# VHH binders against f1rkq4r372to572, part 14

Target 1, 201 residues: f1rkq4r372to572
Amino acid sequence: KQMVRVLERVCTTLLGLEDQLNALDRAAGDGDCGTTHSRAARAIQGWLKESPPPASPAQLLSKLSLLLLEKMGGSSGALYGLFLTAAAQPLKAKTDLAAWSAAMDAGLEAMQKYGKAAPGDRTMLDSLWAAGQELQAWKSPGANLLPVLTKALLENAEAAAEATKNMEAGAGRASYISSARLDQPDPGAVAAAAILRAILE
Short names: E, the ipSAE of ESMFold2; O, the ipSAE of OpenDDE; V2, 0.75 times the mean of E and O plus 0.25 times the DockQ between their complexes.

## First folded at step 6 (VHH)

Design v2S (framework vhh_gocatamig_d2)
Fold by ESMFold2-Fast, scan of step 6:
Structure v2S (fold): chain B 201 residues (1-201), chain A 118 residues (1-118)
Amino acid sequence: as target 1 above (201 residues)
Amino acid sequence: EVQLVESGGGLVQPGGSLTLSCAASGSTFSDSYLAWYRQAPGKKRELVAGISSGGYTVYMDSVKGRFTISRDNAKNSVYLQMNSLRAEDTAVYYCATGDLWSYEYDHWGQGTLVTVSS
């Protein structure tokens, strides 16, 4: 029940951002990033109407990976699929905070290794990396401290997404565009930060 | 700029095999993401397989174990080896290329028809 609500919140968030993400993407490309993320949201909504999500976090991420690879379109589906497939592995044995931290780390490592990008390149990796750095600092926090840590993670992810507006692009189509013409945040970084907020709020 | 040309399509019997090729002209794509899509009559275009510059491969569930995607950067080519073909695999097959971090494909081929029938 909770997982369905989280996924529905992610979908509502991505549908609401379609025009903004397309506008951000238009500076470097065809302005399709928002359309692609909306397609992902509609695919998830359709899946939730047909089947309940897996109770196992590892199975959930694996099924989402497959769904996004098949239905999202664009290279975005492959990028999310790569992250989610790698992130599922640590969650097979445990589902505690340390396992989720390891999952984030595994996904980020896979994106860097196979995607050939790094933090600082003005991509969605920048916001995900910022979230991962904060999460790696968490140990066994008391329940009363979890909201403080969650707030810090989301603020770091959102600040990193915003900071991409001041970065020279090191990957993607944007790397062929003058940095003087790239005065807005990367659409993928904005989308990733928004997804994290929808998940954790 | 880059132009993609598919080849290798044709008529084949169920259970048969085909190898599709996609060649690029223009600049190299050694750092690009490469993918095969297909579109059957009356259906939307769907991802069949993809391969990153680092060799990470993805497959649509219904083709996993039957199809293999590979790339040859020296020849600016991507291939789709299709085994154990089924009537359901009948479609126009398209290759696509782009940067993962552009969030969309930059270039598409014109397509090559694959017909699986007896």
Scores: ipSAE 0.393, ipTM 0.698, lowest interface PAE 2.6, mean pLDDT 84

Design v2Y (framework vhh_gocatamig_d2)
Fold by ESMFold2-Fast, scan of step 6:
Structure v2Y (fold): chain B 201 residues (1-201), chain A 118 residues (1-118)
Amino acid sequence: as target 1 above (201 residues)
Amino acid sequence: EVQLVESGGGLVQPGGSLTLSCAASGSTFSDSYLAWYRQAPGKKRELVAGIYSGGYTVYMDSVKGRFTISRDNAKNSVYLQMNSLRAEDTAVYYCATGDLWSYEYDHWGQGTLVTVSS
């Protein structure tokens, strides 16, 4: 039931952030980012009530990808779906830290290749990329160092999300808005960092 | 000003085929994510298929192997080739486009009706 509790923490986190994410998104759009993430949380909660999630991480991410594509709505579902489908591939054979690092890299690569954005563009890629860089920096850490890695990864993801408030948007609707009017962090970057914290705690 | 216009809907028998088209005017969509959604009477709108910039595709499980999404950036068009149609595929089909990094769809078409009946 460990995975069920992790997913429940993610859902609680996203539901709690709805108003904040909507406010952040309002500067660049309709203010729907929090609403779509809350819809995702409710979809996950409904799914967990119907059946136990797959025990395999690869199958879990693949199922979650389809769920978010179908139920989250908006292009955000397409982004998460893309990341999760790619991230599932390295997890088919192994589920150790190296496999999870490879999963992050695969998801980031897919988002850059098919999403046409890069780190520095004021998107959720900025926080996810920072987390990925931290995972890559650690060579075969022992179990006693995992809390240190986890703390560094979360601090880097959160700092990267915060730093988006000082970036000029290179992708999305925000790229058509003056940077003088975009003095808040990207809602997707904030959401991604919060999801990572809920997962790793 | 971007407008999406769907076409190709109609009445078809079970097991038949149909091709839907969606044409965008007023803007290019070569870098956009494009998707087909459908809504049956009394049901919520659901994703059918999506195509990312560069041609990567995704499909709802119930249409995998039967439907194919494709895009023609030179014509600002996206297509849905539907084979082996079933009664449960009866719905109004909608085209949607959005910049992925806006986290929401920017534009929706008005829809085209597909009826699968004998």
Scores: ipSAE 0.626, ipTM 0.807, lowest interface PAE 1.5, mean pLDDT 85

Design v3D (framework vhh_gocatamig_d2)
Fold by ESMFold2-Fast, scan of step 6:
Structure v3D (fold): chain B 201 residues (1-201), chain A 118 residues (1-118)
Amino acid sequence: as target 1 above (201 residues)
Amino acid sequence: EVQLVESGGGLVQPGGSLTLSCAASGSTFSDSYLAWYRQAPGKKRELVAGITDSGYTVYMDSVKGRFTISRDNAKNSVYLQMNSLRAEDTAVYYCATGDLWSYEYDHWGQGTLVTVSS
């Protein structure tokens, strides 16, 4: 049951990051980002105890979208719901690498269109966008190159999350705070990169 | 000094309708994510509906097709039109506002009670 193990690894990762994400969030908010992500992890764990996850990637992302919208709380649930709902659409017909690349693009497009933020704004978009750019740059990789792609994708997502500490915030509460006081990475960018590592490792 | 004030709650028969309103004082809504949450006795607070400043809406699965969220930035208000109400919709309903990209809400209302009972 690979999918159950992946989801449990995501949950363990988010639970382990609660204090770090709360500390990062205190510079721009009330220090609640880690608590909100831990709530998401507990909701996923509860869901997995009641029913097996859908085998279809499209159905899995759609179910996770609804769960996170309803149970995660904070505006984080809306952001993840927005991304996952859009990302599920390309996966209805195909599940190859091209379909997953299209899923990432769809999620990113939805977040930019409806959330009114862009890469460079010191948000979770920065790490997700870096991952998406790496997927797009690797055209038709052979199966023997997938570990190389995966490593590059994760390194770029994590580097982008770290780079948010040097960015002027263009969205969120942080956009009202002097960049001199924003010397920590964006908690959402850190969380998104960590989720990607939990999924792909 | 941002204050959110909910109104429109009350006792209603199953199948009935209510409109909840939330108005802000001390701030404007034009750039805010706005949401309605509810909490029934013994349960956790859960999202009912949300609306971005671009007008994108999200809904809890059990209220889709029955509830409609809308906003009026000129009046600093967000609304929840609730149709075909059920006993399980009984809860205290809370208005929340914040920047979508802050990952959390900045302000919460005090709540308004909705009771669906015959």
Scores: ipSAE 0.550, ipTM 0.788, lowest interface PAE 1.9, mean pLDDT 85

Design v3R (framework vhh_gocatamig_d2)
Fold by ESMFold2-Fast, scan of step 6:
Structure v3R (fold): chain B 201 residues (1-201), chain A 118 residues (1-118)
Amino acid sequence: as target 1 above (201 residues)
Amino acid sequence: EVQLVESGGGLVQPGGSLTLSCAASGSTFSDSYLAWYRQAPGKKRELVAGITRGGYTVYMDSVKGRFTISRDNAKNSVYLQMNSLRAEDTAVYYCATGDLWSYEYDHWGQGTLVTVSS
């Protein structure tokens, strides 16, 4: 089904980015962001071989949050788990475009509240927030999935990820490193934008 | 520099309780994501529980309702209260800390053994 294909595209994307994300992460002395995301991709692929994903978007996001919390490792699993658990809530009542926009809002709010970071801090929030701003158009009555709106969302998310290379880190280990020595984009922001492209393209 | 020291492990009967403690030194603790992992013989290391600086908690499915993670920033400590222990909970338990926005752990403790046996 379409859902399995979408999840497989996400996994293939993350596996293909492992070396790039590790190299970006090495600027902060970590070097494992790509390895962690590849571990998540392998866990999802293994799960898809054993059982069909839930057809309900809310149940799918809830199941993915548990899988990523348990299998991804690093603090990344907690971040994705937090976002996905919150994002699932609006999708319990409705699954229209407005509900997906509300899901993004809920996930972003949870990450800011419980993670104590904000857009502008050189984190994955920067690309997700940029996507969220474009998703506000999906709340309009009669909204439909026009290619021009999807393209704008993906371009905005990718531009926001790229823009993190010029930001001072306000959160994470990078915040303890001189901004003069951080000349690459945040690996989490790059990963988030890539995931969105795999989903919507 | 951050150092993590676990304590509280030991031998306990099935159905018993233990509290694990992890004491951290260094300035990064108060802003850190804190987690407990475990590794049983012949198995991979797995996440047991985690807690963000804002108090959001996560638990693996098999320990929900039995284990509680908590933090005391004033004492630079994180705790795992383990109730209704089962033979399957036998493992070396590791404390880990990292900045949530660094996407991985910065520091690991050396581990404390928990054995659930009659």
Scores: ipSAE 0.324, ipTM 0.662, lowest interface PAE 2.9, mean pLDDT 83

Design v3T (framework vhh_gocatamig_d2)
Fold by ESMFold2-Fast, scan of step 6:
Structure v3T (fold): chain B 201 residues (1-201), chain A 118 residues (1-118)
Amino acid sequence: as target 1 above (201 residues)
Amino acid sequence: EVQLVESGGGLVQPGGSLTLSCAASGSTFSDSYLAWYRQAPGKKRELVAGITTGGYTVYMDSVKGRFTISRDNAKNSVYLQMNSLRAEDTAVYYCATGDLWSYEYDHWGQGTLVTVSS
């Protein structure tokens, strides 16, 4: 099944990034961002071994939301849970590109409303927002243009993650640290961009 | 800089109620994600409930409808109201805090014991 392979790629990606994400996070604190993401990956792998994932995208995102809330730990579990719960709503009736665009928008809106951060604050929101803007710009592209959209979306998300190294932190622990000491990208932004790449390519 | 002090634990009968409190010393409390965890003897620590700066709440399945998490930013405190307590709720309860966008917890309390027994 493609969905199982996608989830397995996400897990492999997060496990492979553990040391890098921890190193990026150490600039602002204890360096646990990679550890919490690898814990999420192991929880997903365990879940996939016990039962097949739901075929419905809406049910898949809702189940992942609950799993990440309970197993990931840290505040990242709450962030991913919030995003996925909101993103699942537009996918209940339709699963076309417009529905996935609406899902991204719903997740981003929930993160901003309940997390009280905005694009530009040097967080995972920066890379996710960049992906969402690209989806919005490519309104209902034809099937022949989907690979072009996918490539542009990933390049935009990854560029936004990299650009966080030049941003003043507006949220999180990094906001208490001099910008001169924050010369690396935000670990959450890097993780989010990597997750999107694992999903789409 | 930040310390978490839990209180309110004790012995209660099945079906009873208890309110746990966690007080934080940090002046940035209003920016913090706050969570309650518990650990029963011989079990792994598990999330019970969480609340974001914007008031979004989460609960583990077995406590939904029975427990309520709330925060008071003016008092730098988070609360867990526990109703209809069951023997299986017996555990040491911990509070944890961190900036939501730091992706991790910065501080943990020492825990408060809740025993549900007749």
Scores: ipSAE 0.515, ipTM 0.782, lowest interface PAE 2.0, mean pLDDT 84

Design v6F (framework vhh_gocatamig_d2)
Fold by ESMFold2-Fast, scan of step 6:
Structure v6F (fold): chain B 201 residues (1-201), chain A 118 residues (1-118)
Amino acid sequence: as target 1 above (201 residues)
Amino acid sequence: EVQLVESGGGLVQPGGSLTLSCAASGSTFSDSYLAWYRQAPGKKRELVAGITSGGFTVYMDSVKGRFTISRDNAKNSVYLQMNSLRAEDTAVYYCATGDLWSYEYDHWGQGTLVTVSS
């Protein structure tokens, strides 16, 4: 089943990034970002062995939100839960490209409003925002242009994650550290871009 | 640097209510994400409720409609109002704080025991 394969790809990606994300996180703290994301991956794998994922996109995002809130640990679970809970709302009515664009916008809006961060603050919001901007820029791509949109969206998300190494931190523990000492990308931004690639490739 | 001290735990009968409090000393946390976790014997520590600096709240399914998390930044405190308590709610309850954008909790309290029994 395609959805199980996508979720397993996300899990494999996060498990493979554990050491890299922990290393990036050590620049600003205790180096546990990769461990937290690996915990999320193991929780999803356990869930998939117990139950098939919902076919409804809205229900899928809602179930994932709850799973990550309960099992991921750290404040990361709350952050992903917040995004996914908001993103699920537009998908209750429709599941076309416009609805997925609205879902991304809803999630980004919720993260900014309730998380008190903005694009440019050197967080995972930077890569997600870049993906959202690319998605919003395409009005009505034909089916033959969807691979072009997907490639551009992923390249923009990954470039935005890399660009966080040159940003002053406006949120998180990194905001207490001089930008001169933060010469690595934000681990959350790297993780978010990697998740998007696993989903869309 | 920051100390979190939980209080309000105790023995209560099924259907009863308790209010847990968590007070922080050594720093302000008006911008922090605040959460309550619990751990029953032989089980993993699990999220009960959380509240962001902007007021967004999250709850585990089994406590929705029964528990309410709230914060008072002027008093450096977070609260968990627990109603319609069940035997399954018996656990040590922990307060945790973190910056949502640090991707992990920065500080944990030592816990307060809640026992639902008669």
Scores: ipSAE 0.287, ipTM 0.646, lowest interface PAE 3.9, mean pLDDT 84

Design v6W (framework vhh_gocatamig_d2)
Fold by ESMFold2-Fast, scan of step 6:
Formats: sequence, structure tokens, C-alpha cells
Structure v6W (fold): chain B 201 residues (1-201), chain A 118 residues (1-118)
Amino acid sequence: as target 1 above (201 residues)
Amino acid sequence: EVQLVESGGGLVQPGGSLTLSCAASGSTFSDSYLAWYRQAPGKKRELVAGITSGGWTVYMDSVKGRFTISRDNAKNSVYLQMNSLRAEDTAVYYCATGDLWSYEYDHWGQGTLVTVSS
């Protein structure tokens, strides 16, 4: 099934980024961001070996939310859990592009409301927000334009992740570190952009 | 310099109740994510419940409806109200706190033992 392959691609991507994400996180903290994302990947791989993922997008995101909350560890699990729980709601009734756009908006809104961060704060919100803005800008594209949207969305997410390299941190432990010492991108923003590429490519 | 101290653990009979508390010293956690974890003998540490500064709560499936997490920022404390306790709830319970946007927990308590036995 294609969904199994998508999730396996996400896992392979996160496992491959462990050392890089830890190095990026070490500049601002204990250097565990890659380790927590690898733990998430291993949890998903274990789950996929035991049972097929739900075919319903809403059920899939809800189960992933619970799995990441329970197995990922760190506050990362809470962030992904929060996003995915909110994102699942619009997908209960429909799974068209408009529903996926609403899902992204719901997840972003929940992260801002309950996490108290905003785009520009040098966090994973920066890459996710850039993806969401691109998705919102296209409204109702025809099926023949979806590859164009997907490319633009991924380019924007990746550019936003890289742009965190030059941002002053407004949230997290990085906000207590001199910006002169934060000359690398935010590990969460890099991870989020990589996850989106693994899903959509 | 930040220290988390759990209290409220003890021995209770099945069906009983306990309230666990976790108090922070050294800094406030009014803007932090707060979580309760537990570790039973021979098992890995697992998330029980969590609460964000904005009030979003999460619960492990096996405790949903029985446990309630709450926070009191004025007292720099987080609580876990545990009702309808079962033998399988026997574990050391740990408090953890972190900044959501640091992607990891910053501080852990030493744990408090909960034993459910008749």
C-alpha cells in the first residue's frame, strides 16, 4: 500500500537526519532533537510491522498523534500530537484538497494558540507556516496543477527552514542564546520541512 | 538549579484515589509544557498525561476518564488526580517539564511511588 511506503519514507528520512538534527540542537541545548525524531521513526516502523495504517486520513492522523505523544518523548511529541490532533478534525467529513488545507490551518492555529509561538520565532512553525501559506494561496487548483502547488509548497517550506538560520529566536531555549551563536537553522524547522518532502515527493 | 519535587504517592487499595503534586523551585513554569510519566517494574517509562500553558491536555488511553491533570501557575505546581486506581497503575510517577519549542524536556523530578494493592 502507498501509505505504508510514505510512512516508511518519513521514517528513513528522520533516521538519516539524527546526527544533523542533534548537531543543530546542540548549539541551543542538549542536542537531543535528532534522537527524539529517530525514536518517533522507530515507533512508527514498529507500529507498521504490527498493523496496517488506517485508510481514513482522520484516523491515520489521530493514531499518529497518540503514537508520537506516547513514544517520541521530549516536548516534540506534544508539538506533533497537538498539530495532528487538530489537523485530523477537518478530515473527518472530507478528504479533498480544501479539507487538507483546512487541516493544515487547524494544526497551525492549535500550535500558535496552545504553544505560544508565531511565524518568525525561529521554530518548526516557520517551515510549516510557509507550506500552509502556499497551500492557502492556490485555493481550488485543478488536478493538473497539483504538481506545481506541491513543488512550490516544498520549496517554500525548505526556504523557510533555511531562513531560520538568520532569525532571532522568539521561543524555546534558543531565545536565551545570543543570535551571534545561533548561525545554523532551527532543527525543528529542518525536520518539519524534511517530513513534508518525504510525504509529498 | 531548577528542581521538580513530586509528592502524594503511597499505598492504596484498588478503586481508591490519590492526588500527586509536582512543585518547581528555581524558576517558574507558567509557560512550560508539563507532563506526568510512570515506570512500572520491568517496563519502559511511559507518558500518563500532559498539559500545555494554554490548557491543552493529553492522556494515555488506559487512564482517560480516570485521571485528570491540572496546573496552578501561581503555586508553580502541576497535579495528577488519580481515580478508580487499578493494580496495573502501580509505578513510580515522574513529573517532567520543558519548553515546547526546545523539542525536549528540560527537567525531571525524582519520582514518587504509587502502589495499588489489597
Scores: ipSAE 0.563, ipTM 0.788, lowest interface PAE 1.8, mean pLDDT 85

Design v7I (framework vhh_gocatamig_d2)
Fold by ESMFold2-Fast, scan of step 6:
Structure v7I (fold): chain B 201 residues (1-201), chain A 118 residues (1-118)
Amino acid sequence: as target 1 above (201 residues)
Amino acid sequence: EVQLVESGGGLVQPGGSLTLSCAASGSTFSDSYLAWYRQAPGKKRELVAGITSGGYIVYMDSVKGRFTISRDNAKNSVYLQMNSLRAEDTAVYYCATGDLWSYEYDHWGQGTLVTVSS
């Protein structure tokens, strides 16, 4: 089953990044971002061993939302839960590329509205927004162009995550720290870009 | 500096109600993510409810329809109204606050005990 393989790839990626994400988070906080993402990965792995995931993308995202809210801990569970709950809505009717693009847009809109942050604030929104902009720019590409879209999307998301290194923080604990002392990228932005690569590779 | 103090816990019979309050001393509260957690003896701490500054609310499945979280930024307080209490709701209840975009909670209260027993 391809979806199970994708979810296991996401989990392997997050487990491998634990130390790096904690080190990035330590510059502006407690150094726990990697620990919470690894906890989420272990929860997903446990769930996949005990229960088959829903075949419906909308149901899958809704179940993941609840799992992350309950098991991830920190405020991260609420952020991912918010994104995934909103992203599931467009996928109830269709599962084509346009529906997935709408899902990304819905998730981003919900995070901005209820989370009170925007692209440019040095958060995970920066990498997710860059991915969303690339999806929106492509208008019903043929299957032969999907690898080109995927490459551009991942490059833009990863570049946006790295660009947070030079941004003044507008949200989170980092917003209380001088930008001159913030010379590392945001751990949430790095994690989000890595998740996208694991999904799309 | 910033400290969270829970209150309102106590002993109630099954089917009863309690309102928990969490008051923050210190400066910035209106932009914080606020959550209630609980921990029963021998169990891990679990999320009960959370509320963002933008009004997004989340509940653990077993309390949906019975518990209501609310906030009053002018009073630096968050509340948990608990109705139709069950023996399984017996736990120490903790208030937690943080910036949503810090990916972690910044402050935790000391907890207040809720016992549901006849």
Scores: ipSAE 0.535, ipTM 0.777, lowest interface PAE 1.9, mean pLDDT 85

Design v7K (framework vhh_gocatamig_d2)
Fold by ESMFold2-Fast, scan of step 6:
Structure v7K (fold): chain B 201 residues (1-201), chain A 118 residues (1-118)
Amino acid sequence: as target 1 above (201 residues)
Amino acid sequence: EVQLVESGGGLVQPGGSLTLSCAASGSTFSDSYLAWYRQAPGKKRELVAGITSGGYKVYMDSVKGRFTISRDNAKNSVYLQMNSLRAEDTAVYYCATGDLWSYEYDHWGQGTLVTVSS
């Protein structure tokens, strides 16, 4: 039941961001980023009404990967699908904090290798990478460290998303647009940071 | 101006095979994400298969094992090999291209009709 509530919180967050993400995306092109994330949220809500999510984290991420590939649309579905498929691998045998850290690392590595982008390129990798750096500290935390580490992870991811407004785009359609005309943060980076906050709070 | 042109559609019997091709003009796509979508009468457009510039392939669950996506950057083309075709595969098939990090597709083709009937 806890996982259902987490997924519903992610969906509510993405639905609430639709207009903002579309507006941010319009700076670089047609402005559909919020629409695709909203479509993903509605697909997840429909799936949760049909059946409970898998209890296994690895199976959950694998099912979400397929759902987002099929229902989200845009190239966003492929990006999330790639990340989640890779992230599921470390979670097949273990589900401790070290395994979740390894899952983030696997997803980030797959996105860089197959997507040909890197942190600093003004993409969702910037916020996810920032979160991943903080998450490495979670491998062996003390009992008192979890709230502090969670706050640091979320603030670092959100700060990285905001910092994309001062970056030159190294990937995506935005890379063909003058950085002087890109004075807003990357919509994917904002969405990724918001998803992390919905999951961890 | 970038244009995508699909070809290879037609009428085929259940269990048959078709190869769809999509060629891009006006720009190269060696760094692009390439995808095939389809839309059947009365239904929404859905993803069939996709391939990243790095060669990572994705497939809709109902076509896994039957369809194969491939790309040829030298010919500026993407292909969909369709085997063991079923009546439910009847649809207009669309080619789409985009940068993976644009979060949406930049260009769509006009579509090619595939009819699976006996």
Scores: ipSAE 0.517, ipTM 0.774, lowest interface PAE 2.1, mean pLDDT 84

## First folded at step 7 (VHH; framework vhh_gocatamig_d2)

Design b1 (at its last look DockQ between E and O 0.02; V2 from the best seeds 0.00; counts 0 for: pae E 16.2 > 2, unsure alone 62.1 < 65, grease 27.7 > 24.2, SAP .726 > .668, placed apart)
Fold by ESMFold2, look of step 7:
Structure b1 (fold): chain B 201 residues (1-201), chain A 118 residues (1-118)
Amino acid sequence: as target 1 above (201 residues)
Amino acid sequence: EVQLVESGGGLVQPGGSLTLSCAASGSTFSDSYLAWYRQAPGKKRELVAGIYSGGYTVYADSVKGRFTISRDNAKNSVYLQMNSLRAEDTAVYYCATGDLWSYEYDHWGQGTLVTVSS
């Protein structure tokens, strides 16, 4: 039940950002980042109307992965799909805070493997990587610090998304030869940070 | 000012092993993405391996299973263990660093030559 509320909040957030993300994407991309994320949000909403999601977090992430691979499309859909498939594995045995931190680690590793991306390449990985660094604290005792750690995670992810405005588009990790900075944040990184806020609010 | 110094290059036989190291001065690596690149004569510079501040690693397909990148933040250093070397690994190897949110790689070393020859 709680996962349905989170998923709907994520979908509503992405639908509300469609025009903003498309505008950001026009500076360095195809102008369709918002449309792509809205497609994913509508696919999730349609799925939720037809059946309740699995109660198991591992099964839920696996189902979302398949849905995004099929319906979202583009490199973003592939990257989210790889993240979710890998993140589901640590959650099969446990669902405590340490298991969720391990799930984030697994998801980030899969995205790096598939996309050959690194922090600083101006992608959604930039925001997710920043969040993953804060999640390492979830592996230690200190559950009474969770609200402080959640705030730090969101602030770090949002700052990372903003910082992509200074990053080179299209140059990637394979080249240091520059094109101009874009002065606007990467739409994929903005979307990833917004998703995290929708999940953790 | 950050300076990167590579060392450990040299001549090795095919099948041999070599460890490259890169030490930084003037700043710390603790928040940085670190990478090894290589450039063979007449070819473009290519990524060999990278390691994120959290310890996640990435490798080029051509070196996966043979090379291992590691970092030692206490020594402000990054290493590349190269095993099962082949002639195609002959290149100048460069160390590079960038902050998580930097525009591109901020600093590069001068390079160290690795020659694999029978």
Scores: ipSAE 0.000, ipTM 0.119, lowest interface PAE 16.2, mean pLDDT 73
Fold by OpenDDE, look of step 7:
Structure b1 (fold): chain B 201 residues (1-201), chain A 118 residues (1-118)
Amino acid sequence: as target 1 above (201 residues)
Amino acid sequence: EVQLVESGGGLVQPGGSLTLSCAASGSTFSDSYLAWYRQAPGKKRELVAGIYSGGYTVYADSVKGRFTISRDNAKNSVYLQMNSLRAEDTAVYYCATGDLWSYEYDHWGQGTLVTVSS
């Protein structure tokens, strides 16, 4: 039930951001980032109507990976699918904070390895990497520190997303545009940060 | 301008095999994600297989164990080996490529028809 609520919140968030993300993408790309993410949201919503999600985080991420690959489609579907498949692996054994940190790292590593991008390239990696750094720093906090971790994680992810407005693009369509023309944040980074907030708020 | 051209489609009997090719021109795709899609009459286009930089592959459940996607960077090409073909594999098959960080595919081929029929 809780997982369904989280996923629904993610979907609602993405659907709500469609126009904003498209606008950001029009400035640096072809204006379809929001639409693509909305397609993901609708796919997830449709999936949830069919059956409850798996109880296991590893199974959940694996199912989501396949769903996004097949239903979200596009290069984004491929990218998220890649991330989620990798992230699912560390969660097979454990589901504590350390395992989630490892999951994030695995996903980020896969994105960098197979996506041929790195933090600082003005992509969703910037937001996700920032979040990953916080998870690494707080691998074993007490229960009372979780709210602090969440706050720091979200703030850093959102700050990283915003910081992309000052980055030279190293990947994506924005990489074909002069950095002088890039004065807005990367829509992928914004979307990633928003997803994290939807998950953790 | 980058162009993708599919080839290899045709008529084949159930249980047969076919290899599709997609040749890219105008750019190199050694670091690019490449994918095969298919669209059957009256159905939505669906992912068949994808191959990332370095050779990592993904497949739709419906084709796992039967289809193999591969790439030849020297020839700037991607291939789809299709074995144990079924009637439900009948579709127009499309090649797609793009920057993974660009949300949608940048380029699509015109497609090649695969018909599996007795």
Scores: ipSAE 0.743, ipTM 0.880, lowest interface PAE 0.6, mean pLDDT 93
ESMFold2 (binder alone), look of step 7: mean pLDDT 77; pTM 0.782

